VHH binders against q8rxe9. Designs and how they scored, part 36

Target 1, 356 residues: q8rxe9
Amino acid sequence: SVATDDTSPSVKKRVVSGVQPTGSVHLGNYLGAIKNWVALQDTYETLFIIVDHHAITLPYDTRQLGKATTDTAALYLACGIDVSKASVFVQSHVPAHVELMWLLCSSTPIGWLQKMIQFKEKSRKEGVENASVGLFTYPDLMTADILLYQSDFVPVGEDQKQHIELAREIAQRVNHLYGGKKWKKLGGRGGSLFKIPEPLIPQAGARVMSLTDGLSKMSKSAPSDQSRINLLDSKDLIVDKIKRCKTDSFAGLEFDNAERPECNNLLSIYQIVSGKKKEEVMEECKDMSWGTFKPLLADALIEHLSPIQARYQEIIAEPEYLDKILSEGADRAEELGAVTMRNMYQAMGYYQRRRY
Below, E stands for the ipSAE of ESMFold2; O stands for the ipSAE of OpenDDE; V2 stands for 0.75 times the mean of E and O plus 0.25 times the DockQ between their complexes.

## First folded at step 16 (VHH; framework vhh_7pa5_2)

Design l2 (at its last look DockQ between E and O 0.05; V2 from the best seeds 0.00; counts 0 for: pae O 9.4 > 2, placed apart)
Fold by ESMFold2, look of step 16:
Structure l2 (fold): chain B 356 residues (1-356), chain A 123 residues (1-123)
Amino acid sequence: as target 1 above (356 residues)
Amino acid sequence: QVQLVESGGGMVQPGGSLRLSCAASGFTFSDYYMSWVRRAPGKGPEWVSTISDSGGSTYYADSVKGRFTISRDNAKNTLYLQMNSLKPEDTALYYCAKGSDYTSGWYREHDYWGQGTQVTVSS
């Protein structure tokens, strides 16, 4: 006889992750954050939103926004997003984000937004204008991205933590103003309108340091491209950057020597991209010179990144396939958001369009 | 609540010096690259200098290289700009700007600026 497991999976908690349409990713982004965010799809119901509306809050190049959007989507897919497990879509393809943002603005005290941008507001009063209304209201748009999907968790770093706290405050205020008994009187089910999201601190990713300064993190904020390996760097460029990266004059190679931050960084990168245990790396590399190790590291990087680059090129070369993935992701997001928007409009007392 | 408060501006004659400070709070200062950006009257923002999170790497615009020195004191959560050999062209409102943490999903480079401090170089 054929035995079947009679257990069903529980409803998964939902994670929403916003992704700036930058069009580029460096090794530090990937190993320190993106790899772990993609892995969340294995545990949670995950939505990856390419946040093109957010990109226009600062000066930008209109000729490049669309390409940066599709390049970013292709990069994240190439990094391992499985469309059978997760949704990837463009923020502007789901109008409910902006609809909800406007409704939330009506309930957001201006002082709460002023708290978020106090330094920029003071600069406007004392100098020339350098910010838009979009920049001022950006926190409400981010809040809409989160609340629209009744999100349980939002992966963020410290520089976005205050935005999650604002989203929580807005959700609580809206629940108080429009939820519970008031919503029930308007035909709603009662209770809260929004789940209160929590920040998610995923398991720490690798901390990858600059190729020119082993005490500074690898960062797009560094002007020099020599400081970083980009996921799409050519093989020759990777070799050249590793050849020219900062090293030291000590004999041998070792982990965790505070006098040798570059050595620790480069060995750590090698360990991660080669998939080897730390002990195996130490045994393999401890007696190497830099002249022997650098080609080994470059080859390991090329080997690790080549499949990602190949997948990226496949996706970019097939724009109809990418469009289909993004369209299906937007359709799923629209279905989820429609419930939230219906409840919000009902609770706020809007006359609903009849659909015949 | 991220806060950046610039100080140390003033009026100075050509060839003079000033030291700008930026007091930071509401975030782990030592985890972020920091920058100085300036705006001359009637012009858009101009990048001046950037310093890495540890302070080990510094970068300068060509127009200020050799005359300005960026530094930071991570124990005091303070960013500095030493400006020497000042020229009338350096007259501007100077802002400190915070880099973004690439571990977050809604990353935006330099999304927090201070109120600025005025530097005026005139004879």
Scores: ipSAE 0.469, ipTM 0.776, lowest interface PAE 2.1, mean pLDDT 86
Fold by OpenDDE, look of step 16:
Structure l2 (fold): chain B 356 residues (1-356), chain A 123 residues (1-123)
Amino acid sequence: as target 1 above (356 residues)
Amino acid sequence: QVQLVESGGGMVQPGGSLRLSCAASGFTFSDYYMSWVRRAPGKGPEWVSTISDSGGSTYYADSVKGRFTISRDNAKNTLYLQMNSLKPEDTALYYCAKGSDYTSGWYREHDYWGQGTQVTVSS
């Protein structure tokens, strides 16, 4: 009795994430998200999307969108996204995103979208009538981005679980409305049309705060570039930004002091980029002055970012390589999404195109 | 300018209760999700709880589920955290955090934190 070790290669669970093509990635994005994504590649089937359809929901420069898209892709690769392990592609290169969005829109109560913060904010500032439909509906697009690929997990912080709740609710609703026996009656397999995505909460990713405000998260929307380290900042610029970063007048350096948020932030950054343990950093830096620590931090940042910068330059110098990567990613995405779309069209009772 | 000011922290015995408050100003409080995050000594920030803008939806970390209750009073621009059945492991600096606008990221995050209020659970 040859025990057929049916070790069916345990199909890796699928993780999907996306970022808007902003053209620049700052240290907060990298340490808080991208770095964690890199680690997920060995455990999960990972899809990383440049979500350019989302970028147009707010004012943007049409002349820069393309470059921003490619730059974002290049930076992802430079940060360690491995195309042998992950699929990287542009949202607009896969039409199914918008197709699915439309279908999902039909099943999304307007009240759900009206609760979105950005919509409320826009309505408050400019009036509801001036808010774009795109801004209003982009959460459905996001939902489509996730559900199209039957995602098991979406990497988010614990504090962002609520952000995928809409997607979960929509998925549940669609499954209820069109799945199960109803779908089977239409000739489908029945059951769930969508997996219900779960948040994947990475272990305490480093929340990087602004260099100018330790109580504010590092952000691209901050008016001053001095508030953030961009991954592509020159060595000199990094040194300068760290030199000018906000610090306090307390003696020594310490973690986890509410009165010293900048200190905590800078030490945390140092810890992460140096690869040291918190205890090690504490011991090393506890008696340092800012004059001593800032250069140390700058050097550590430069050392950490230099390989990324170098790789970025290599990638952008070979546009055909990047194009190939994105094309292959899109092809994979299309294959995966095609199944979902077929099922959805069937379940929703569409007349199916017969391909001759 | 966005301001978040936490209060209500203190020392309590295991099994005790505390109620934290966060006074918010400088933004339309009722338009934003709000969260509590805590940081224990030697540990990274840990998400505790989030409440929707209207208060209709609440979310909790597994570690606090059933013990903590997040609430808000939009008329008072105040966020609350009722902490019951406190444990030593709940000892941390507790921060109020403002939900961010959807601007550059695919996922919304928090963009502002308060200064924190210390909670110590010790026998």
Scores: ipSAE 0.018, ipTM 0.222, lowest interface PAE 9.4, mean pLDDT 89
ESMFold2 (binder alone), look of step 16: mean pLDDT 83; pTM 0.847

Design l3 (at its last look DockQ between E and O 0.51; V2 from the best seeds 0.00; counts 0 for: pae O 2.2 > 2)
Fold by ESMFold2, look of step 16:
Structure l3 (fold): chain B 356 residues (1-356), chain A 124 residues (1-124)
Amino acid sequence: as target 1 above (356 residues)
Amino acid sequence: QVQLVESGGGMVQPGGSLRLSCAASGFTFSDYYMSWVRRAPGKGPEWVSTISDSGGSTYYADSVKGRFTISRDNAKNTLYLQMNSLKPEDTALYYCAKGSDSYTEGWYREHDYWGQGTQVTVSS
C-alpha cells in the first residue's frame, strides 16, 4: 500500500531464514554471511524467523530466552533488515508452525528423523532416555517453518543442506500422499500442497579468520572470546583484542604470503571495514610495523561497527517499537500461513469449521 | 548424511591411557571445528575439548588439561582424543561433535551433530 518494489508480489520469489535466539554475532558471521543474507531483501520477499521453539529442544535458561529473542531481533535489524521489504517475527508468535509440524510428523518416516539426530543413543545401562521428543522431531518443525510460507529458497551454509534435503523429501511425500486428484475430490484446487524449497547459497562473503590463529575460521565454536570480534564489543574491548591478537615477526605488511596467515587476515579485515581497494591498502600499509597498524585496524573496526551498534542501542532502548515490528511481522506471517494450513487440513480430509 | 562414529573406548585402571577415534563422513571435515563431549552416569553433557578446522588451535576443559590431547587428521577425516593419566572421574560416554558452520546462523545450535559415543570406564 505504500511503496512498490521493482517486482510484483505475485512474481517475487520468497526466501525464509531462521535464526536461533542467541543474542550475539561476531564479525565472521556478519561479513561472511549475514551481510549477504540481509541483502537478499532487495531481490526477494524475505521472512526472518527468530526460532525460539527450536531453542528449547536442548537445556536452556528460562530467564534468558525472552531477552535473547529480542536481542537477536534487534541485532539483525541493526545489520540492515528493512521492515518495509522484509518481515521479522518470532516463531512462537505464529501457532501454525507447530500445527503444521504435527501434521508433517504423521507423514514423516521415523527413520528419516533418526538420520538427522545422532546423539540420542544410549546403552540400556543408563535407564530412561533424557532426550526430548522435541529434540528428535525438530527437523519436522524446521520443515514446517519452511513449507508453511510456500518458500522458494532457504539461505543455508553447506552444513544445513541435509535439513533442506529432508524438507524437500517431506514436501514431495505429502504432495504425493494428499495432493492432486485426491485433493480435488475433497473440494480443493488439486496439484501440489507445497512448493519444493531449494537451498540458496548466497554469494560468498568475506573469509574472516580467528584473531588467535590465522589458519582457522573465526567461529562461535572457539571457546576463547579473544579469537573473535563481536559486533557489539565495546571500543575498549576491540582495541584490547586487536592489541592481543596473534601476529608475526616479519618486517612490513603484505597480502597473500602463505607463511603469514595472520598478516593476510588482518589486512583483509582492514580492507573490508575501511572500504579501500586491495592495492590501496597495500600501498598504505606495506612499510608499517604491527605497532603502527594495530591502532589503525582497531579504529577502522570501531568506525565500521559504530552505526550498527548505534542502531542496535536505539532499538533495544525502545521496547514498544521492537514489539510493534515483531507483531506486524507475525501478523503478515499468520496471513501467509493460513492459506497453507487451510489447504493442508482440507487435503488431509479434516472437517473444516464453517462460519455462519 | 552427517555421520560420526566413535571408537577406542574400554575399561582401564586409574593412571592408564586410551586413545579415542571418531570417523567422520557426510560433510567436508576440514571445514569445521570439532569437539569431544562426555556424559558421566546421571549427568548432562560436559565439554571436554575443541580443535579448530585447521587443527592449529586446541582448547581443553580445566578438568582434563595436561592429561588429554585432541588432534585431527583432515586427510583421513578422523578426530582423535589421547587420554592419559585417567581418573575414575573420567568415566563417561565420550562423543565427538561437529561444530556448526562458523559464519552461518540457522535453526540449530552448535554441536547439533554427535556420534553414538564410546564408553570409557576407569575402575580399580
Scores: ipSAE 0.551, ipTM 0.817, lowest interface PAE 1.8, mean pLDDT 86
Fold by OpenDDE, look of step 16:
Structure l3 (fold): chain B 356 residues (1-356), chain A 124 residues (1-124)
Amino acid sequence: as target 1 above (356 residues)
Amino acid sequence: QVQLVESGGGMVQPGGSLRLSCAASGFTFSDYYMSWVRRAPGKGPEWVSTISDSGGSTYYADSVKGRFTISRDNAKNTLYLQMNSLKPEDTALYYCAKGSDSYTEGWYREHDYWGQGTQVTVSS
């Protein structure tokens, strides 16, 4: 009796995330979020989307959108997104996003979108009459982005919770309206058309603090660039920023002193980028002056970021490579999305194209 | 749901003072930078002030520096703007704005949440 170890390869759950083309990432984003995304690749089937259709819902520079898109893709790859594990693609390269959006729009009560805080606020600022339909409907686009791929989990921050809830509601509604027996009567398999996506709360990444205030988070919202390290900062700029970073007048260096938040932050950064244990860093740095430690930190940062920067430059220097990666990602996305779209068109009673 | 509700606006004479408040809800207030932005009639939005998540760092536009003070009470989820020595040029609709930077963002949009605004009118 050969025990057929039916180890059916446990089908990895699917995670989908999307980012607008921005082209810039700082150390806090990287250490706090991007590294976590990289880690998710081992556990989940991951799809990373550059969501350029979302970018056009607000004023943007038409001359920069393309570059921002490629830069964003390059940065994610440079940070460790592995194309052998993940699919990276541009939203506009997969027409099914908009197709599904349209279908979802037909099933979304206008009142649901009117309740969205972002629309309310923008409408107030610009006047409701001047707000674009795109701005009004982008939550349906986001919903399409998620549901197209039958996503199990969606990593989201607090700002996106409302959108995920909306996506869940829309999915439930569509399943109710068109799924089940109704779909079966039309020749479909029946059941749910969409998985109900769950928010994935990322593990608390390293909270990197501002270089100018150890009590404040590193942020793009800070007006001064001196407050943050950007991943693409030059070596000289990194050295300069670290040199000028805020420090205290206490002797020695120590962790976990509430009176020395900058010290704690800088040591923490050093620990993370050097890959050392906290105890090791403590022992190494406890008797150092700021004059000694700052250069050490700068060097460690440079060493850590240099491979990312180099990889970024390599990718950008080979447009054909990036294009290939994005194309392959898009192909995968189209393949996955095609099933969803087929089911939706069937369930909604569309006359199906016969390919001859 | 993210909500920002401004209050404290009104009419004041030149040289007068006002204190604006912004009640925040629907997000972890203490995790985000907050800003005040104003829009004068016929003009585009103008950045006024920003305060860091902890309140440890504050930033001001040159036009308001020394006259305005931004502060926050994270326990009360409230942002404040103390406006002193008000000038006619300060007449505007003042908005509370949430910073967009999050380390946990999966789906990212490059726009902040804004309140409805409170009207400040400086007139003799």
Scores: ipSAE 0.167, ipTM 0.664, lowest interface PAE 2.2, mean pLDDT 89
ESMFold2 (binder alone), look of step 16: mean pLDDT 82; pTM 0.838

Design l4 (at its last look DockQ between E and O 0.01; V2 from the best seeds 0.00; counts 0 for: pae O 13.7 > 2, placed apart)
Fold by ESMFold2, look of step 16:
Structure l4 (fold): chain B 356 residues (1-356), chain A 124 residues (1-124)
Amino acid sequence: as target 1 above (356 residues)
Amino acid sequence: QVQLVESGGGMVQPGGSLRLSCAASGFTFSDYYMSWVRRAPGKGPEWVSTISDSGGRTYYADSVKGRFTISRDNAKNTLYLQMNSLKPEDTALYYCAKGSDSYTSGWYREHDYWGQGTQVTVSS
């Protein structure tokens, strides 16, 4: 009931993860991070937020946002989110995210935001307005996503470390400005209004390399779709991409030869998707040609991804079920956020509306 | 703080050459794909070139293929664009862009960080 009550030894710590409504995930995303993020639900109270408000901070297709949102939710559920353990919901279904963002903006020095985005600052300085106010202020929206739920941990990569540091600074500043004895005098419980979130470095997942270069990571930043396996690629497309992937001219297959990065990558993928031990893969594959191994790898990929794809298809075919999952997730999130918002308004001295 | 600083722009004659540089700091440069993007006056952004995190793969827009070469020096945290056989159509503000594909990031968008740009003007 209080901001810090969640620190009791018998209460699960809370993890909040934001998910862009892209509608797509490649094998590198999944094996390198998402699988382990989903697994956090086994240890933590976990909220997965489809961040549709964040998606509009850059140019986007209004005809696609809704579908991308539901496709993304369905894909993450298919990746193993257990609705009895975790909540999945759409950010815009919980208005408190933007409401808190506005309140946090009043406590965020403009200079802190200016350091976050150099491109936007240059455009503003030179009179070119290519970036929206939303793009400039979205670090406050991300902070709201985190603080609204009194989050203990936020899974992040290097791209978002700066944003978590800013979220921590904003939380500390708000606690100083409005918490403690001031809050008590306004009828509050006193102490901190917000937990100070910590970045969470999930257990490292597999580092999956490009199908076109075993020294480059698999990445959506690569222009060529041939460089990656997407989770929803058809069986024929998986076979085709594996047929065309870069290999070498050495005989046999082996792990850990620096001269054979493609071999190491493809064997590593096979090991992971087949569920076999490294030694087992070595014994199975050591005398194979590429012509023998590639069909084996493609079949293992198809077999591994088929349950995910089947679950995805089941979910999108049942829009009422997906709607129920998202609605229940939003209801729980709204309940959690309402406590935070009431405390924040009280501590800031607002006249609060009575609920009849 | 992520920082990308472009340099090396200027005025050149058609058929001339320029070499652009982008100094990167505040992140592990060698972990990310990097791109060049350009914006001509009155036009939207146009993708020019992308290079993989290791430098092993390079990609080019058809309009610059065979004339431009992207490269990187991961020891110096620097991205380069060698621009040869320049045409008036290449006149633009050129931006260095960091790829945003982190396996662990959920709030990011593609090319989340751009530099401030360096002007290239190709005129007779």
Scores: ipSAE 0.414, ipTM 0.752, lowest interface PAE 2.0, mean pLDDT 86
Fold by OpenDDE, look of step 16:
Structure l4 (fold): chain B 356 residues (1-356), chain A 124 residues (1-124)
Amino acid sequence: as target 1 above (356 residues)
Amino acid sequence: QVQLVESGGGMVQPGGSLRLSCAASGFTFSDYYMSWVRRAPGKGPEWVSTISDSGGRTYYADSVKGRFTISRDNAKNTLYLQMNSLKPEDTALYYCAKGSDSYTSGWYREHDYWGQGTQVTVSS
């Protein structure tokens, strides 16, 4: 009785994530998300999306969207995304995202979307009456982005936790409404239409704060460019931004002091970009002045970002290469998404197109 | 083997409170929706409450809404039911129930395992 060690190759779980092509990727996006994505590539089947449909939900420059999209893709690669391990593609290149979004919208109570904190905040700024339907429904689009590919995990920041929870709820609802015996009666396999995705929340240490406000997350939406380090900032600009960054008047440097959020932020950045342990950084920097530490931090940032910048320049110099990568990524995405869409259309009772 | 062990039941007067617990083992507790179901004498099973795998969503039967609170501690593999303002009509054997599918089960009434139950008696 030959024990056929049916070690069926453990199918890697699938991870999906993405960022909007809204300008340049800043240090917070990189350290808080992209850098972590790189590490996930060895453990998971990874799909990384440039979510350009999300970019149009707010005012944007039509002349810049294309460039921003390609730049973001290039930066993915420059940051260490490996196309041999991951699929990189643009959201709009896969029509199924919007198709699924529509289907999900039909199953999403409006009250669920009305409770989203981000919508409330964004709509307050513009006035609720003037807020676009796109802005209101983008969480359903995000849900589609995730569920289309039967994602097991979604790396997200704390600010996106609510949207992931929404996605989970929508998935479960749709499974209930259309899955199981109902789906089987329509000729389907029955069971789950969607996996329920789990959030991967990065460790607290990966949260990069504004250079001008240690209590605010580094953000592209901040009015001043001085508040953030962009990945493509020149060496001189990095030095200048660090030089001008907000600091306190306390002696020495220390972690985890609530009264010194800027200090904690800058030390944390230094720790991450230098690859040092927290204890090492503490020992090294504890007696430093800001005058000594800021140049040190700037140099460490420059050293860390320089290879990324160099790789970025190589990639953008070969537009055909990038186009090929994005095309191949989109093809893979379409293949994966096609199964989900077929099941959804069947389960929801659509008349199926017969291809002759 | 999946095991669900309920505790915390007893006899209380109308208006009283009880807290039920369910210790879960034999499966990844945090991956499944969990529910409470009760069965009164001479009646069929009645769904009481469901909580999502992460605890982010809770669902209640109309009969217990506002009085009962379902919660879970995934670190302890334990499900809870806080029962306040108890009524004689709440007298039943209360079961902890595991969702049948980590991806599909939860707020609807599909379960594959249940405990032995804990008796709740509300009587003056």
Scores: ipSAE 0.005, ipTM 0.235, lowest interface PAE 13.7, mean pLDDT 89
ESMFold2 (binder alone), look of step 16: mean pLDDT 83; pTM 0.844

Design l5 (at its last look DockQ between E and O 0.53; V2 from the best seeds 0.00; counts 0 for: grease 24.5 > 24.2)
Fold by OpenDDE, look of step 16:
Structure l5 (fold): chain B 356 residues (1-356), chain A 124 residues (1-124)
Amino acid sequence: as target 1 above (356 residues)
Amino acid sequence: QVQLVESGGGMVQPGGSLRLSCAASGFTFSDYYMHWVRRAPGKGPEWVSTISDSGGSTYYADSVKGRFTISRDNAKNTLYLQMNSLKPEDTALYYCAKGSDSYTSGWYREHDYWGQGTQVTVSS
């Protein structure tokens, strides 16, 4: 009796993430978040979406949207998103997002959207009358983005918790309204139409601090570009930023001294980008002056970022390659979404198109 | 749910002082840069001041530099704006705003969360 080890390949759970086309990433974002996303690819079936439909709900430059979209995609790939493991695609390339949104809108009480803080605040600032319907309904779009692919998990920050909760509620409602016996009566399989997505709290990545303040995180909210390293900064700019970064007047270098937050930050950055152990860095750098260490750090940063920059340039230089990747991603997304849409149209009682 | 509630506004004479407060909830306050923005009648929003997550760094618009002081109490989840030497030109609705930079969000909308605002009127 040959025990057929039916090791049915454990179907990976599906993770969906979306980003607006911003086109810029700094070292804090990369080390704190993007690397974690890359790591998710090994554990989960990952879908990464450039959500350009969301971008148009706010004032934007029509001339820049396309470039920002491609830049964002290129940066993600350059940072280690692997198209053999993940699907990368643009939201607008998959019509099902908007189709599902419409269906979800029909099932979403207006009161649920009115309670969304973002709408309330914008309505107050701009007047309710001037707020776009897109701004009002984008949470349903986000819900569609998530539910279309039967997502198990959604990485979210604190500011998006409300939207995930909304998505969960909408999913539950739709399952209740159209799923189960009702769906079965219409010829469907019955049961749930949507998985209820759960938030994925990513492991805390490295907290990179500002180059101008070791007590403050590196942030885009800081007015000065000198406070951060951008992934696409030139070598010269990196050298200059590190040269000018805030340091103390103490002799030697040390970790974990509350009086030396800049020192701790810079050593930590060096540790991460060099791939060295903390103890190794301590031993190497303990007797260094800032004059010696800063160039060392700059070189290590350049070395770490150079492959990313090179890959980015390669991708941008070959538009057809990027287009192919995005197209393949979109095809996969369409395939996955088609099942969801079929079920939804059936469950909601639509007359189905017969393809002759 | 992110909530920002401004208070401390009022009417003052030129040269007077006010202290604005913003009570924050629904997020880890200490992890975000915070901002003050104001909107005068008939004008667009104007950036006033920014404070880093730890409070170690502060930034000011030129129009308020030397007169306004931004601060925060992370233990109390509260943002402050001390306004001294107030001028008629400072008359505006003042908003507290949450920074958008998150290291944890795969889904991010760069939506600035703003409070309801508190009215500051500087008049003789």
Scores: ipSAE 0.451, ipTM 0.783, lowest interface PAE 1.4, mean pLDDT 90
Fold by ESMFold2, look of step 16:
Order: sequence, then structure tokens, then C-alpha cells
Structure l5 (fold): chain B 356 residues (1-356), chain A 124 residues (1-124)
Amino acid sequence: as target 1 above (356 residues)
Amino acid sequence: QVQLVESGGGMVQPGGSLRLSCAASGFTFSDYYMHWVRRAPGKGPEWVSTISDSGGSTYYADSVKGRFTISRDNAKNTLYLQMNSLKPEDTALYYCAKGSDSYTSGWYREHDYWGQGTQVTVSS
């Protein structure tokens, strides 16, 4: 087989995103991140990877992993992934991720991983025999997820930027060890085996705050489910959560008053889910009481989320259709990664299987 | 890059007090919920307390409610746990833990980053 340069459009950059198979998301995740990441499909060649291999690096329920994986895929599709523009697939359906991980591990200095693993360092002090090799090495698997597709950008939050920095260092090391003239001598094209990826830190998405504390972000880390709206909450539960959410005793409603963080948050949510301009929201709501506004907000949330929920239900009710979507995504991903894998095996001097 | 360093542990008598600190670096501390988790001898990890990113909301396990106070100083990137009326059952290795980012997708799982811990021993 002959290497080709036309697998990457010269104008369109490639974005790869990893998605944990949790099966659940809240409004803050959606408005602050998922909506924006789905929208990247309009500008970039996009891959959305449900990272089931990553999920097993910590204790998990074997009876639920498959369902969580398909539920997560269905939810992201319902959030607007257009399969004509983007690929959605399950990490384990593309064996090249693990193949590349192994090759990368062989070139990754152990000290680089030790610097990344405060949890694993803690495990050494508490008893290393309970820390899995998978937990220690998962940064190489993440690096494989990124490098396999010659990714230009990886959307991550600030706390995961370190992992992209490691991926860049591993790519540079592998390019040095196996690329260039050494690769040409083995019949390759020479040059770099991997593009060096860049983190994509999104411009601030919608900042959605807790329903119980307008100064705190909406978060899965909050013990109380009352603090968040989940994308799949029923109509009745949405109404109940909004009825019970924290408010204040001021008259009228307004944006941007530092003494009224709940008011600002709830108006901002209303603005976003209604699709109205800020000025329209102010004119509509400025003279409302909380008793008038809360039902308005709940109805707007229900109206916004109902199409997502309906689409989700359609997808999970048709498991053969979902399987087909994921299979086609995996086939496309496998096609994209095959060039990278062939080049890696060649550059590392492997005897490659002939195809007939 | 993410570093969480706990300190302030030690030995105390039942009924005594300790204040634990956790110095955080390598991430925007004020954007994250933070936790205290403990591991007693022969037991698995036990959640102790959670504080929101702003510090405005605090949560406690029933076993420590009324005795422990979680707080944070976002200007100093430091998390605290004031432990009063300590009992022998509070003997454990106490860890500071970084919460998940509710607004990003990625390969991250909740409670992915813990410190090395600080030992608290309550005995007479």
C-alpha cells in the first residue's frame, strides 16, 4: 500500500473529542460544552469517540457498561450530532486505538507518566497492588485516541490541558525516534509520523449555575440532584425543581445585579432556551414576580428539552439503527486511522501482513 | 501539573481539634468543587465533605455533620477542613480531591485527582 496525503482536507482541520460513557448529562454540561462541541461539526471534520476503554480504568458495573455506552451515544446524537457531518463511534470498535497505545507505551518514559498521576502516587503509598496498570497508563490510551487520526485540535477543559501537553511530547518523541530519514530507509515517506495536536479551550460557553446557589456552577459534584436540571428529567421533575429553586425577595427581575445571582442565572437560562435576545427577555420579564416567572421558565425548559428527549427516545427504541450509526462511524474512523497505523508499523520495522 | 498537597494532620485526643489544609496548583482552583475523602484502616474510601467552586455551598457526610467545617480561600488556592470534637472513628488518612468540570467533555472521570493525604489519628 502507498501512503496518500489526501486523507486530510487542506482547508478543514480535524477535531477529535472523547466522551465518557456516563449515560447522563445536565443542563450545564449541555449549554456550557456539548452544544458548542456539536457545533464544531459545522466548521471542522469532527470525530466523537465514546471512550469505553477509558471507563474500565476504575471500578465499574459490568452489567451497565454497554447500556451506558449506547445511552451516551444516543444522547449526543439527540443533542444535534449530524452523522452526515461527523462520525460518532465507540472506542473499542476500532482496535487501532489499543494497537497504537501499545506502540506509544513502548516509547513513553515511565517518569512522564509518574508526573501525571497524583492518584497513582497515592496508590503507591496506600498499596500499589490495588492500582491497575490501566489507571497508570491511560494517558497513553488518550494519546492514541488523539494521534491516530492526525488530529489538529482537541477540545478540553483547563484541567485536561496537561494530558494534551503529554500527547504532544509523546508525538514529538515518536517522530524523533522513528521518523525522518530512519523511516525513509524502511521504505516510508520520511518526515513526521504524527501531527502535533493543539488543545482547543472553548471560548466561554453558557455559564449555568446551580439551582440552589447562584454563585456556584451547576455540577455533578454537587450531592443534591435538586441543584441541576438533567437533560432527561421528566416534565414534572423540571417543574418541581424550578418551583423549589433558590430565589430572592427583590421585586422585579433583572440581569447583572451582583446581589441577585439566582435572578441573573435563571434569566440567563430562560434567554438561552427561549432563543430570545437579552433585550427581549428584559422587556418581557422585568415586571414579573417569581411566581409568574418560574412557570414561564419551566415551560421554556420543557419546550427546549422535549425535542432532545423525543429524539433520544426514538434512537434508543431503534437499537438496530443506533448500531448501524455506530458501525458506520467506526468504519469511517478505522479508514482514517489505517494510514497512521500502517506508517507506524512500517517506521518501527514490523513485518506487515500482506492482503489478498 | 495538577497538584494537591494536604497538611495539618497529626495525633490528638478524643474531643480535640485539627485543621487540615490542601494547597492546590496546576489548575484554575476557583472553577472546581472540592472534596475531602478519608480512608480508615481496613476500610475503603469514605466521602467526608464537599464545597462548591465559590464556597457558597457546603455538604457533609452524616458522620461528621456539626463537627467538621469545610472552607476554601480561592485567592490562596487552598482548601480547609476544620475538625472539632474528634472521635476515634475519625482516625484515617484524609485526602483532598478535585471535583469534575461540569462544562467540559473529555476523558476525565470524577475524583480523578487526589493528593497524597495527611494522617489523622485520634486516640487516648
Scores: ipSAE 0.563, ipTM 0.841, lowest interface PAE 1.6, mean pLDDT 87
ESMFold2 (binder alone), look of step 16: mean pLDDT 83; pTM 0.845
ESMFold2, look of step 18: ipSAE 0.511; ipTM 0.812
ESMFold2 (binder alone), look of step 18: mean pLDDT 83; pTM 0.844
OpenDDE, look of step 18: ipSAE 0.399; ipTM 0.760
ESMFold2, look of step 19: ipSAE 0.546; ipTM 0.827
ESMFold2 (binder alone), look of step 19: mean pLDDT 84; pTM 0.860
OpenDDE, look of step 19: ipSAE 0.292; ipTM 0.700

